VHH binders against Uncharacterized protein MJ1408. Designs and how they scored, part 13

Target 1, 350 residues: Uncharacterized protein MJ1408, of Methanocaldococcus jannaschii (q58803)
Amino acid sequence: MSREANPFKKMPTILMPDELMAKALRRGEKVANEMRQKELPWLLKARFVEEHKVRTIASVVADNLQKVIDKTPPVRKLPKFYQEMVEVLVGIDDFKKSMGAFKWASELVRKLGNEYARKIRKARTPQQAGKLRKEFVGRVKSILEQIHPEMAFVAVAREKLKDLPTFKDLPTVVIAGYPNVGKSTLLKKLTGADVEINSYPFTTKGINVGYIGEIQMVDTPGLLDRPLYERNDIELQAILALNYLANLILFIIDASEFCGYTIEEQINLLKEIKDLFKAPIVVAINKIDLVDEERVKEIEEKLKEVGIEEILKISADKDIGLDELKERLKKIAIKEFLKDKDAENKELEC
Below, E stands for the ipSAE of ESMFold2; O stands for the ipSAE of ESMFold2 at other seeds; V2 stands for 0.75 times the mean of E and O plus 0.25 times the DockQ between their complexes.

## First folded at step 5 (VHH; framework vhh_6qgx_2)

Design q1 (from c06q with S31R T53W; at its last look DockQ between E and O 0.82; V2 from the best seeds 0.00; counts 0 for: pae O 3.1 > 2)
Fold by ESMFold2 at other seeds, look of step 5:
Structure q1 (fold): chain B 350 residues (1-350), chain A 126 residues (1-126)
Amino acid sequence: as target 1 above (350 residues)
Amino acid sequence: QVQLVESGGGLVQAGGSLRLSCAASGFTFSRYDMAWFRRAPGKEREFVAAISWSGGSTFYTDSVKGRFTISRDHAKNTVSLQMNSLRPEDTAVYYCAAEIGWTPDEYLHTSEYDYWGQGTRVTVSA
C-alpha cells in the first residue's frame, strides 16, 4: 500500500543572515569574474559587472527565502493532527509570522535588486557603479538582520518537525494498554512485517505504525501505557493530538495479569483513556489461553460496567480470535473515519 | 581560502575495495553538505553520494547503493567514501564537492555546489 510522507520533510536547511549573505556574495563574485572577461569599454564593463553582481546577489538571497516558503506546507491546510503538532512543538502564530517575514524580505530584496541594477546602468563612473553595488549589499544585510529572529525560529522549527511520524489520511486505530499486555505482538500479527518505528514527542521509544489493508494501526509505547496524571499539560497536548488521528481505540487487557498490573489497574487506565479520547473503544482481552473462562467472564462484566460494549477475547500468541478482531477493527474504524469526514465537511461549509 | 583535497585513489582489481578521503579547510565544515561526484572517460560528472551537514542523511546513486558508504568526521574535517565490490564501470576521476544551503531533493546536480576538489583517479581492472 502507498504511504504519504511527513509534510515537513522537504523543508530546506535554514541559513542564518551571515551564511546566506556569504553564499550570495560568493556567487555574485563568480558572475562578476565571468563578466570581467568581456571585451567592453572601461565604463560599460564596470556597469555590466556590477549590474550582474547585484542581480545575482538579489536572486540568490530572494530565491533562498522563497524556497523556504514554497517547501513549507501552509499549516492551516494540513490535517488537524499536524496542525496540533505544530502548535505544541513550535506555535502556529509564531510560525506564520516567521513565514511572513521570509516573504517580506524575499520580495524587498528582489525589488531593491531591480532598482539598484537600473541605477547601475546609469552610473557615470566605475566608482559610482561600485558604490551603488556596495549600498545594495548593505541594504540586503540590514534586511536579513531584521528577520534574523524569524530565521532562527524557523531553523529550530524545522529540526522539531522534520522527523514527525508519517500518517496517511486513512481509517486509524490507536492501540493502548499497559506494558507487556501483548500490544507489540498483536500489532505484528495483525499487520505483518510492515511495521515502522517513528519518532514522536515525549517518548524515546517512538511509535509503531502498521497497516491492515487500508487501516492504519498505531502503537504508542511510552505514551498510552501509564497513568496520565504523570504528564504535564504540554505532554498531554501532544498525546491529545492522537484524537485528530484516532478513529478507534483498541485497548488491550492482559487477562493473566502477568504484565504486572491487576485487572483493576488496567481498567483504571482504560477509564482515563476513555475520558481523554472521543473515539469509540474496542477492548481485547488478551492471553485468554492462560486463564479460565470464568475469569474472562468476570473481566468482561467489569468492562460492561465501565461502558465498554465492544469486547473481543483473544490470544495473540496462540492465534485465537485474531481474524474476528481484525474484521471488527476494520468495520468500526472505516465507519468512524467516514463520520469524521462528514464532520470536517460540515465545519468547512460554515 | 577554501580547499578540498581528495586522496586514496589508485588501481584496484574488480571486487576489491578502496577508501577515498576528502580533507576540507577554509570554511565551517560542520555547516556544509558534502558530496562525491565522478567523471568516467568520455562522460560528464555524475552524482555518486552525498551526506548532509549533520551527517543524518545520506544519498547514493542507484549503481553504488549497498557497495559505497559515505561518512564524515567533524573532528578531522574529512568526508570519506568507502567503496566495496568495485567494478570496472566504477573507473573514474572522483571529486569531492561542498555547499551550504543544500536541500535533500536537489543534491544531485553539479550546479548546486560551489566548492570542488581537483579529483583523485580510481581505476578498476578486470
Scores: ipSAE 0.465, ipTM 0.824, lowest interface PAE 2.4, mean pLDDT 87
Fold by ESMFold2, look of step 6:
Structure q1 (fold): chain B 350 residues (1-350), chain A 126 residues (1-126)
Amino acid sequence: as target 1 above (350 residues)
Amino acid sequence: QVQLVESGGGLVQAGGSLRLSCAASGFTFSRYDMAWFRRAPGKEREFVAAISWSGGSTFYTDSVKGRFTISRDHAKNTVSLQMNSLRPEDTAVYYCAAEIGWTPDEYLHTSEYDYWGQGTRVTVSA
């Protein structure tokens, strides 16, 4: 499955047992009324009406349940990003269990529909045919009530998963750093006008997506812009899912400290992100036009002390160093993307 | 008894606007997906717009995107179609439709909907 589209957007609305049963009965009665227009002997007409009603009810119920399965890809075959999102938002085991319940119910309803249709064809009176159809309906209602908890679970899951962001299967750079360090200005300068806003769990700001040719750039306002120790475990898991997206982290430091955070605070955030993410990190020291070269040198030394080797000096506002940054980001992101594709292929071998 | 009643149709010059309304009763409105279809003279009913039961998803046929807006009001049990920049080819009888539990990509088909209004006529003069 490509990372190009949200695989959950096509899930149908999940009906509760009484809703699905009512819809099936409406469609069954519609067909029954059509069959009553046939010119047939009294007993044959009763058999045909009830048989067609049963077949219609079985199809409506079974097809509805099966379509939920068909429109929901198996979680384990999804890209790892979406697998992690399912775990964070709903729980993979419960989701898989619920899909199994839909399949079981769909198959059972279809089996019962065939069994009761055959019995109705052999009915000796109209009353016997009607009784068999009523028994079938009772059995279907019981099956739906049995899976009611799973239907409710999937309904909630659908609403959570439907709005997940769509990412292209491209080399991806995730941008991090405190607010006001120049992330949005830099993103716009590097990618041009085409920045898309996407939803992401636990942020109302969403995420910004832009492109440098075939390099996907992702800015994460509200996610990677404050100390991670302030987050609960579930929020951290949602942030960590970005590991399956990021081939490279671009961390922005404001050399001037006008962002409101000291260099020490900015480096402390960098260290937290370095510990959480597996991707390599490039640091861009931004706003070098506002400080002297001694300050930039001090920042470089501190970055080297914490293990950062890829350091670039820029001013997004003054268009200083951006061409070199762009080319460096492309080179590293493509290299890491290709390494991840090789690892993915080896993981699939057995 | 389920009832869908459209209103707001009429005669409008090209470039003008109309707002159609559909009042729904006899079912749990907040659980039903709603749609607008139209039938031009000599044509079959065709899909115009749809809105999910929650209001979170809207869909439009290509010829009306950017000009028409579908909305719903759960307090009034109504669905509305705001039609701007009307063209003569928008002339049609407009129908409100309702069904519980769309299958995605099947909201376009008249067979998906069991409940229909009687229609309201929209005429767009050149």
Scores: ipSAE 0.457, ipTM 0.811, lowest interface PAE 2.4, mean pLDDT 87
ESMFold2, look of step 5: ipSAE 0.433; ipTM 0.809
ESMFold2 (binder alone), look of step 5: mean pLDDT 84; pTM 0.856
ESMFold2 (binder alone), look of step 6: mean pLDDT 84; pTM 0.857
ESMFold2 at other seeds, look of step 6: ipSAE 0.363; ipTM 0.779

Design q2 (from c06q with T53Y S57D; at its last look DockQ between E and O 0.11; V2 from the best seeds 0.00; counts 0 for: pae O 9.1 > 2, placed apart)
Fold by ESMFold2 at other seeds, look of step 5:
Structure q2 (fold): chain B 350 residues (1-350), chain A 126 residues (1-126)
Amino acid sequence: as target 1 above (350 residues)
Amino acid sequence: QVQLVESGGGLVQAGGSLRLSCAASGFTFSSYDMAWFRRAPGKEREFVAAISYSGGDTFYTDSVKGRFTISRDHAKNTVSLQMNSLRPEDTAVYYCAAEIGWTPDEYLHTSEYDYWGQGTRVTVSA
């Protein structure tokens, strides 16, 4: 059921060349000391010690690099939400190139380890065995320095990506609307007192996640609560990533305008969101307890003029209309979620 | 010669606080990842907390999250463990450990650390 766990949460700490080399050398010397305990003739012991040192150093370096690759799935196989986040925060091509550099270095170090181990088995003197091991270490240091920029890039990328939000693979409703229209109150009423706050790029407020049974509800303070002309292209890309999560948009209108925004301003924001998102939109006219029926009808008519077909009339504070809203949200979100799953399956059939 | 010296242990009532310190010498402190382990009577050493060489990553065993804070001071070559809301089950000898270049999966294992302190005893009474 879990389609979206943050795949970057488990990325290991990225070691720089000197750090990784120091670890490998310490492990290699530890193994060498163990091998010196063996009862062998002088030349054979020198070969044995140096060979195992080389194999251990190669394994530590290559395994560390490979572990980064193994704990970082290929970007193109990630859910589209995470693909978009990688593009926005670090750049997919540079990230892929850097993962390729780790793979190249890991495979090359492993190959060199085998090559030098074989040469050491044929060394004619202990001094030649030691020289071969020193040459191997120099080659490994050089390889690590060649990929130093990619190692640094991945370290920065890890810091940017490891705290991205985790979403369940469930029918998902994203809540939008100006501040103070009642979004947070409604979320709490529909899902219960406890919501999870998650980090999201370009907002310090994060996003709030709650649930109605198997429906995932997402409130987006700082993201979908102000005009989009205030945002640069990168911020808009982060907002658009929500398209890969949202099966339904719930837009909240404050009928009373006590939120500080006119109905026309609220409808203009609605139109911007309608242009950005592919999911269907349900509008809830909130705070109907504070205005007369004529005003609510005027708002409803304006919403129909801009193409909104699903309109609910509620008061979150007074618990008016919430049961009908929950049923409508659930029905539409599940329908859209299943449509998305069917489309994914048909893609695979070809 | 690498040396790690713990201090700050003692007897404390449940709900109290202690701050452990580990003074490090004989290596380039700012290049090493640091950890605290503990050994309760009759048990093996258990991971408590770890901090990367830069201080950029910290890790905690589940039973101490929110109560313990690991930190490091590169000017004084020390790593510290602030222990709040102490419980009787926190009673143990606490060990400071150092290693260069672990990954998150490796920080849990005593075999990944070559340098250890002698330990400082913490006793939490009911």
Scores: ipSAE 0.011, ipTM 0.269, lowest interface PAE 9.1, mean pLDDT 84
Fold by ESMFold2, look of step 5:
Structure q2 (fold): chain B 350 residues (1-350), chain A 126 residues (1-126)
Amino acid sequence: as target 1 above (350 residues)
Amino acid sequence: QVQLVESGGGLVQAGGSLRLSCAASGFTFSSYDMAWFRRAPGKEREFVAAISYSGGDTFYTDSVKGRFTISRDHAKNTVSLQMNSLRPEDTAVYYCAAEIGWTPDEYLHTSEYDYWGQGTRVTVSA
């Protein structure tokens, strides 16, 4: 099993106009100095030196701008999760516009480099050759300043996008529930290994990713473990991006209420998650070792009243019911994953 | 179309010499830093030598210092690797590579190079 890389990690560091121009001028001058060592007639040497300076500067600027385009994934070809994250964090239209500005500037600088190189080859004096090179440099500086806002935008976008989580294209279960209901303990028990922490927008805790064979388990501390009505629209959209990952939601109820939330409060959060996500929901009633059977049955009936059909009774601490839960999760997540893949294939064939 | 085409590989006895050449086309040669990497049987590519875009700076891995010389010819758009005092450990496929980027020059790392040749094989017999 491989882990897919974040598609934005390949983006190069974005240079601002002054930085890119300084790099180009430095390389142009070094090339010019090496070429001044050639034994050539006076005017021919001036033409040769200035022409190569222009061509080097044009290449450094144009090729570096093009490299950003080449190493930036086309957003509309990305998995829907990443498309939504780009929209939420930066804006797809502005991102596309900025890539267009890089392309426009790269092509224009290359065109100008060729035009000025031809003019320099016909210069009548060394002074004319130098003047043409200076004119070219001034025009390149102007072009870079014209796209300065787009360069700055892409630099900020890169910082926001480079640390997005990497998810495998696998059946995915997203875990939800209040803090201290046993989510972390359960995740560790089900996966059998330590989980990996990945960054995610709007939480400093990141997200926890673990695996049961080919089933990707995702816990989102700080995201799906409190009422969602307190989030602003942008934060909620980042949370809603999880809809594009989740094939199944595992909601955990603490039967004992030692988590600090009543069963009614936990069920209210469940209702919010149910409205938020399109994926089926499995509810695990956890900590059944701490309450009597009548209490568990009462909770189960309340869950049925809310419309929950898949209910499992477990104790993560005591290893009760975990094998059944694991098998149930695998079956449902795989079924929903394959259903989604079939729908995507039919859509693409249109 | 960017192309880097290596030549000059072959079979040579230990202590002998070879000169590798890499012909470049499809880009402004004088703007690119150039390097040679090699891949020995069963190993990953490793850095051998690099030369700056202007030719003013050269860099070598420790095992080839004093034996290998990298150079470039801007008139012919070629980079060359003169390999003297060859050893069986120098047996590898040698690749030329070219880089122009927004990061500092990092001559040692394959991930920093934009273009690669297909390689030329060098075999050094004991």
Scores: ipSAE 0.013, ipTM 0.403, lowest interface PAE 8.0, mean pLDDT 84
ESMFold2 (binder alone), look of step 5: mean pLDDT 84; pTM 0.862

Design q3 (from c06q with S31R I100F; at its last look DockQ between E and O 0.82; V2 from the best seeds 0.00; counts 0 for: pae E 7.5 > 2)
Fold by ESMFold2, look of step 5:
Structure q3 (fold): chain B 350 residues (1-350), chain A 126 residues (1-126)
Amino acid sequence: as target 1 above (350 residues)
Amino acid sequence: QVQLVESGGGLVQAGGSLRLSCAASGFTFSRYDMAWFRRAPGKEREFVAAISTSGGSTFYTDSVKGRFTISRDHAKNTVSLQMNSLRPEDTAVYYCAAEFGWTPDEYLHTSEYDYWGQGTRVTVSA
């Protein structure tokens, strides 16, 4: 399977109006100095110096603006996960309007550069040529100031979007449960390798991505590990974006309650996650080595009462039940992944 | 205006180490991508290393990968090049360079950088 990359990683640094203008003026003066060294009649030299300065300034400005457009993926063509993240983090409409402003400004600067270059070629005096170039520069400054809000918006958007996580197009299991229930230990045991840590919005811990063969395992510390009433609307939207990734939810319960949460609190979190996600849920009752069999049975009965059909009893620390868990996760995640692919193909046929 | 001043060059035996530093002054250090280039006697300037505005992305020419480390310090407005396992072919004048807004493909070319230091000489003896 193909390896996906963050579609915003290639966006260039966004220059503000004064920065872009300064860059263009420096490059224009470099060209002007080269032209001044030519052996030409005075008026012809003045025309060539100012004409080439104008053409250089126009190209530096217009090309810089166009490069931002060319290196920014169109939101409409993004996978749904990334479309949702753009909406949550920056707003799709404002992002698209800003790209339009860059295009408008780039095209206008190119047109003005050509127009002023032609006027300069017909200048009757060196003073007229210089005045025309100054007028052109003034108009470019004005155009850049007109789009300054959009340039600033895209600069902020780039910083928010460039570090979005990369996910492979594979059957995906998202791990959930309170802190200290054993999620990270279990992930390491199931994958057998160092997990990759990626940034994700609204968590300082990032996300952990690991693999069981071709199954992508995602642990989201700080996202699916506390009650929803503690979340603001933006955090909830980022959590809901995971619906576009998850084929299966693995919810971890700490049978011992040493994590600091009662079984009832853990089951309440499970119910909230069940309501948020369309994916089926497998529950792993962890730390069974620390409690009686009767306690595990009690927890299992409570899980069945809330509609959980897939229940595994494990100890991540003691390697109990992990082989069966691994195989069941693979079976369900692959089944759900293929089902989602089949539904997408049927929509394309219509 | 941006000014770049390199330091830390000198004479070192092959296998040794040097740390180059570039002090930047001007308006906004955090808006500049920074790079090191070098010029060996009789040769053109060549790219050595670059570091993004945040410091999170670094790039190296193949011949120095694993031996050189570029870093930047926003509090001190400096960029540094730690050069380990030096070889005689690393002998060159090393230049610090800066520019607003670049892409990864463009960081390799001298024409993409308008701001340059005066250089610091590194000599690696056999």
Scores: ipSAE 0.033, ipTM 0.504, lowest interface PAE 7.5, mean pLDDT 85
Fold by ESMFold2 at other seeds, look of step 5:
Structure q3 (fold): chain B 350 residues (1-350), chain A 126 residues (1-126)
Amino acid sequence: as target 1 above (350 residues)
Amino acid sequence: QVQLVESGGGLVQAGGSLRLSCAASGFTFSRYDMAWFRRAPGKEREFVAAISTSGGSTFYTDSVKGRFTISRDHAKNTVSLQMNSLRPEDTAVYYCAAEFGWTPDEYLHTSEYDYWGQGTRVTVSA
């Protein structure tokens, strides 16, 4: 199994027109100073100085722009999770158009560099050679200003995308439920190992990632732990991107209500998540050691009324029911993962 | 006028520690990748450590990994190199370098940096 990095992490810092032009001019002047030291007739020296300056400026500008393109993955080739995050955070069409602008400018600057270098070699006076180089620089400045909005857009996009979480291509279970229902205790007991904390939009606590063998477990503090109606459209879209990650949702109910939410409130949250996610849902009724069996049966009946068929009864604190839960999660997550892979393969074949 | 001024060099015994600092002025500090290079007697300038514009990515040559730590302070416009467990082979003039948003893969080469400090001497006695 490969461990995928965030595909946007390798994007270079995006220079603005004035920054890139300043860098190119400095590098061009260094080359010009080197060429001025050569023993050549005055006109030939003027031609070579200006020609090398033009070629250096063109190369610095064009190569910088091209490197952004080369280090940015094509969005349509990314896993759907990353495609959705690009759409939510920046907009795929605008991102693609901006990459096109970088390519257009890079190619045009290189073409102009070659054209002006050839004109400079034929200059009849040192003054003509200098005028041609100044014209070239002016055209490069104009090209960079034309794409300034796209450069700014990509700079903002890079800042938003570079911190996206890295997920392994594994069967994935996303954990949901109100705060204090026992999610973190359960995650620790199921995974038995270190939990990785990763950045995710609209939560400062990040998301917790752990593993049961080849099963990726994701806990989403601040995302799937309160009513979704409290969120704006952008937050909801970032939450919905989890659809492309989740093969299974594990929803935790606190039977005791010590979490501070009634069973009705917890089931209402479950209904919202069920409506928003395509993945099947397993519900774990937690803290069964703190309530009588009659209460657990009542909760189970309410869950069946909502349409939940996979119900487990557990106590994370007392290690009750965890082995059965682990086996059920693994079976369902692997099944759904393989179904998604089969569907993905058929789409690529069309 | 861009200036990079190193400080903190000196004599130190093997196994000791030293902290180098580089004060930057004349440019927007947050837009520049920063690096430390060094030149040992009779050798070429070599890469030591680099830190990205955000400070989130750091890079080290193999011989200093685990011993040296690069950091930057945006409020003070400084980059620092904490050097622990110093060895005689660390004896060199240490240079601070800066460049507009270069990619991480290009940080290793002296030709990628337009701005350099004058250097601060570090001598590690046996």
Scores: ipSAE 0.023, ipTM 0.532, lowest interface PAE 7.3, mean pLDDT 85
ESMFold2 (binder alone), look of step 5: mean pLDDT 85; pTM 0.870

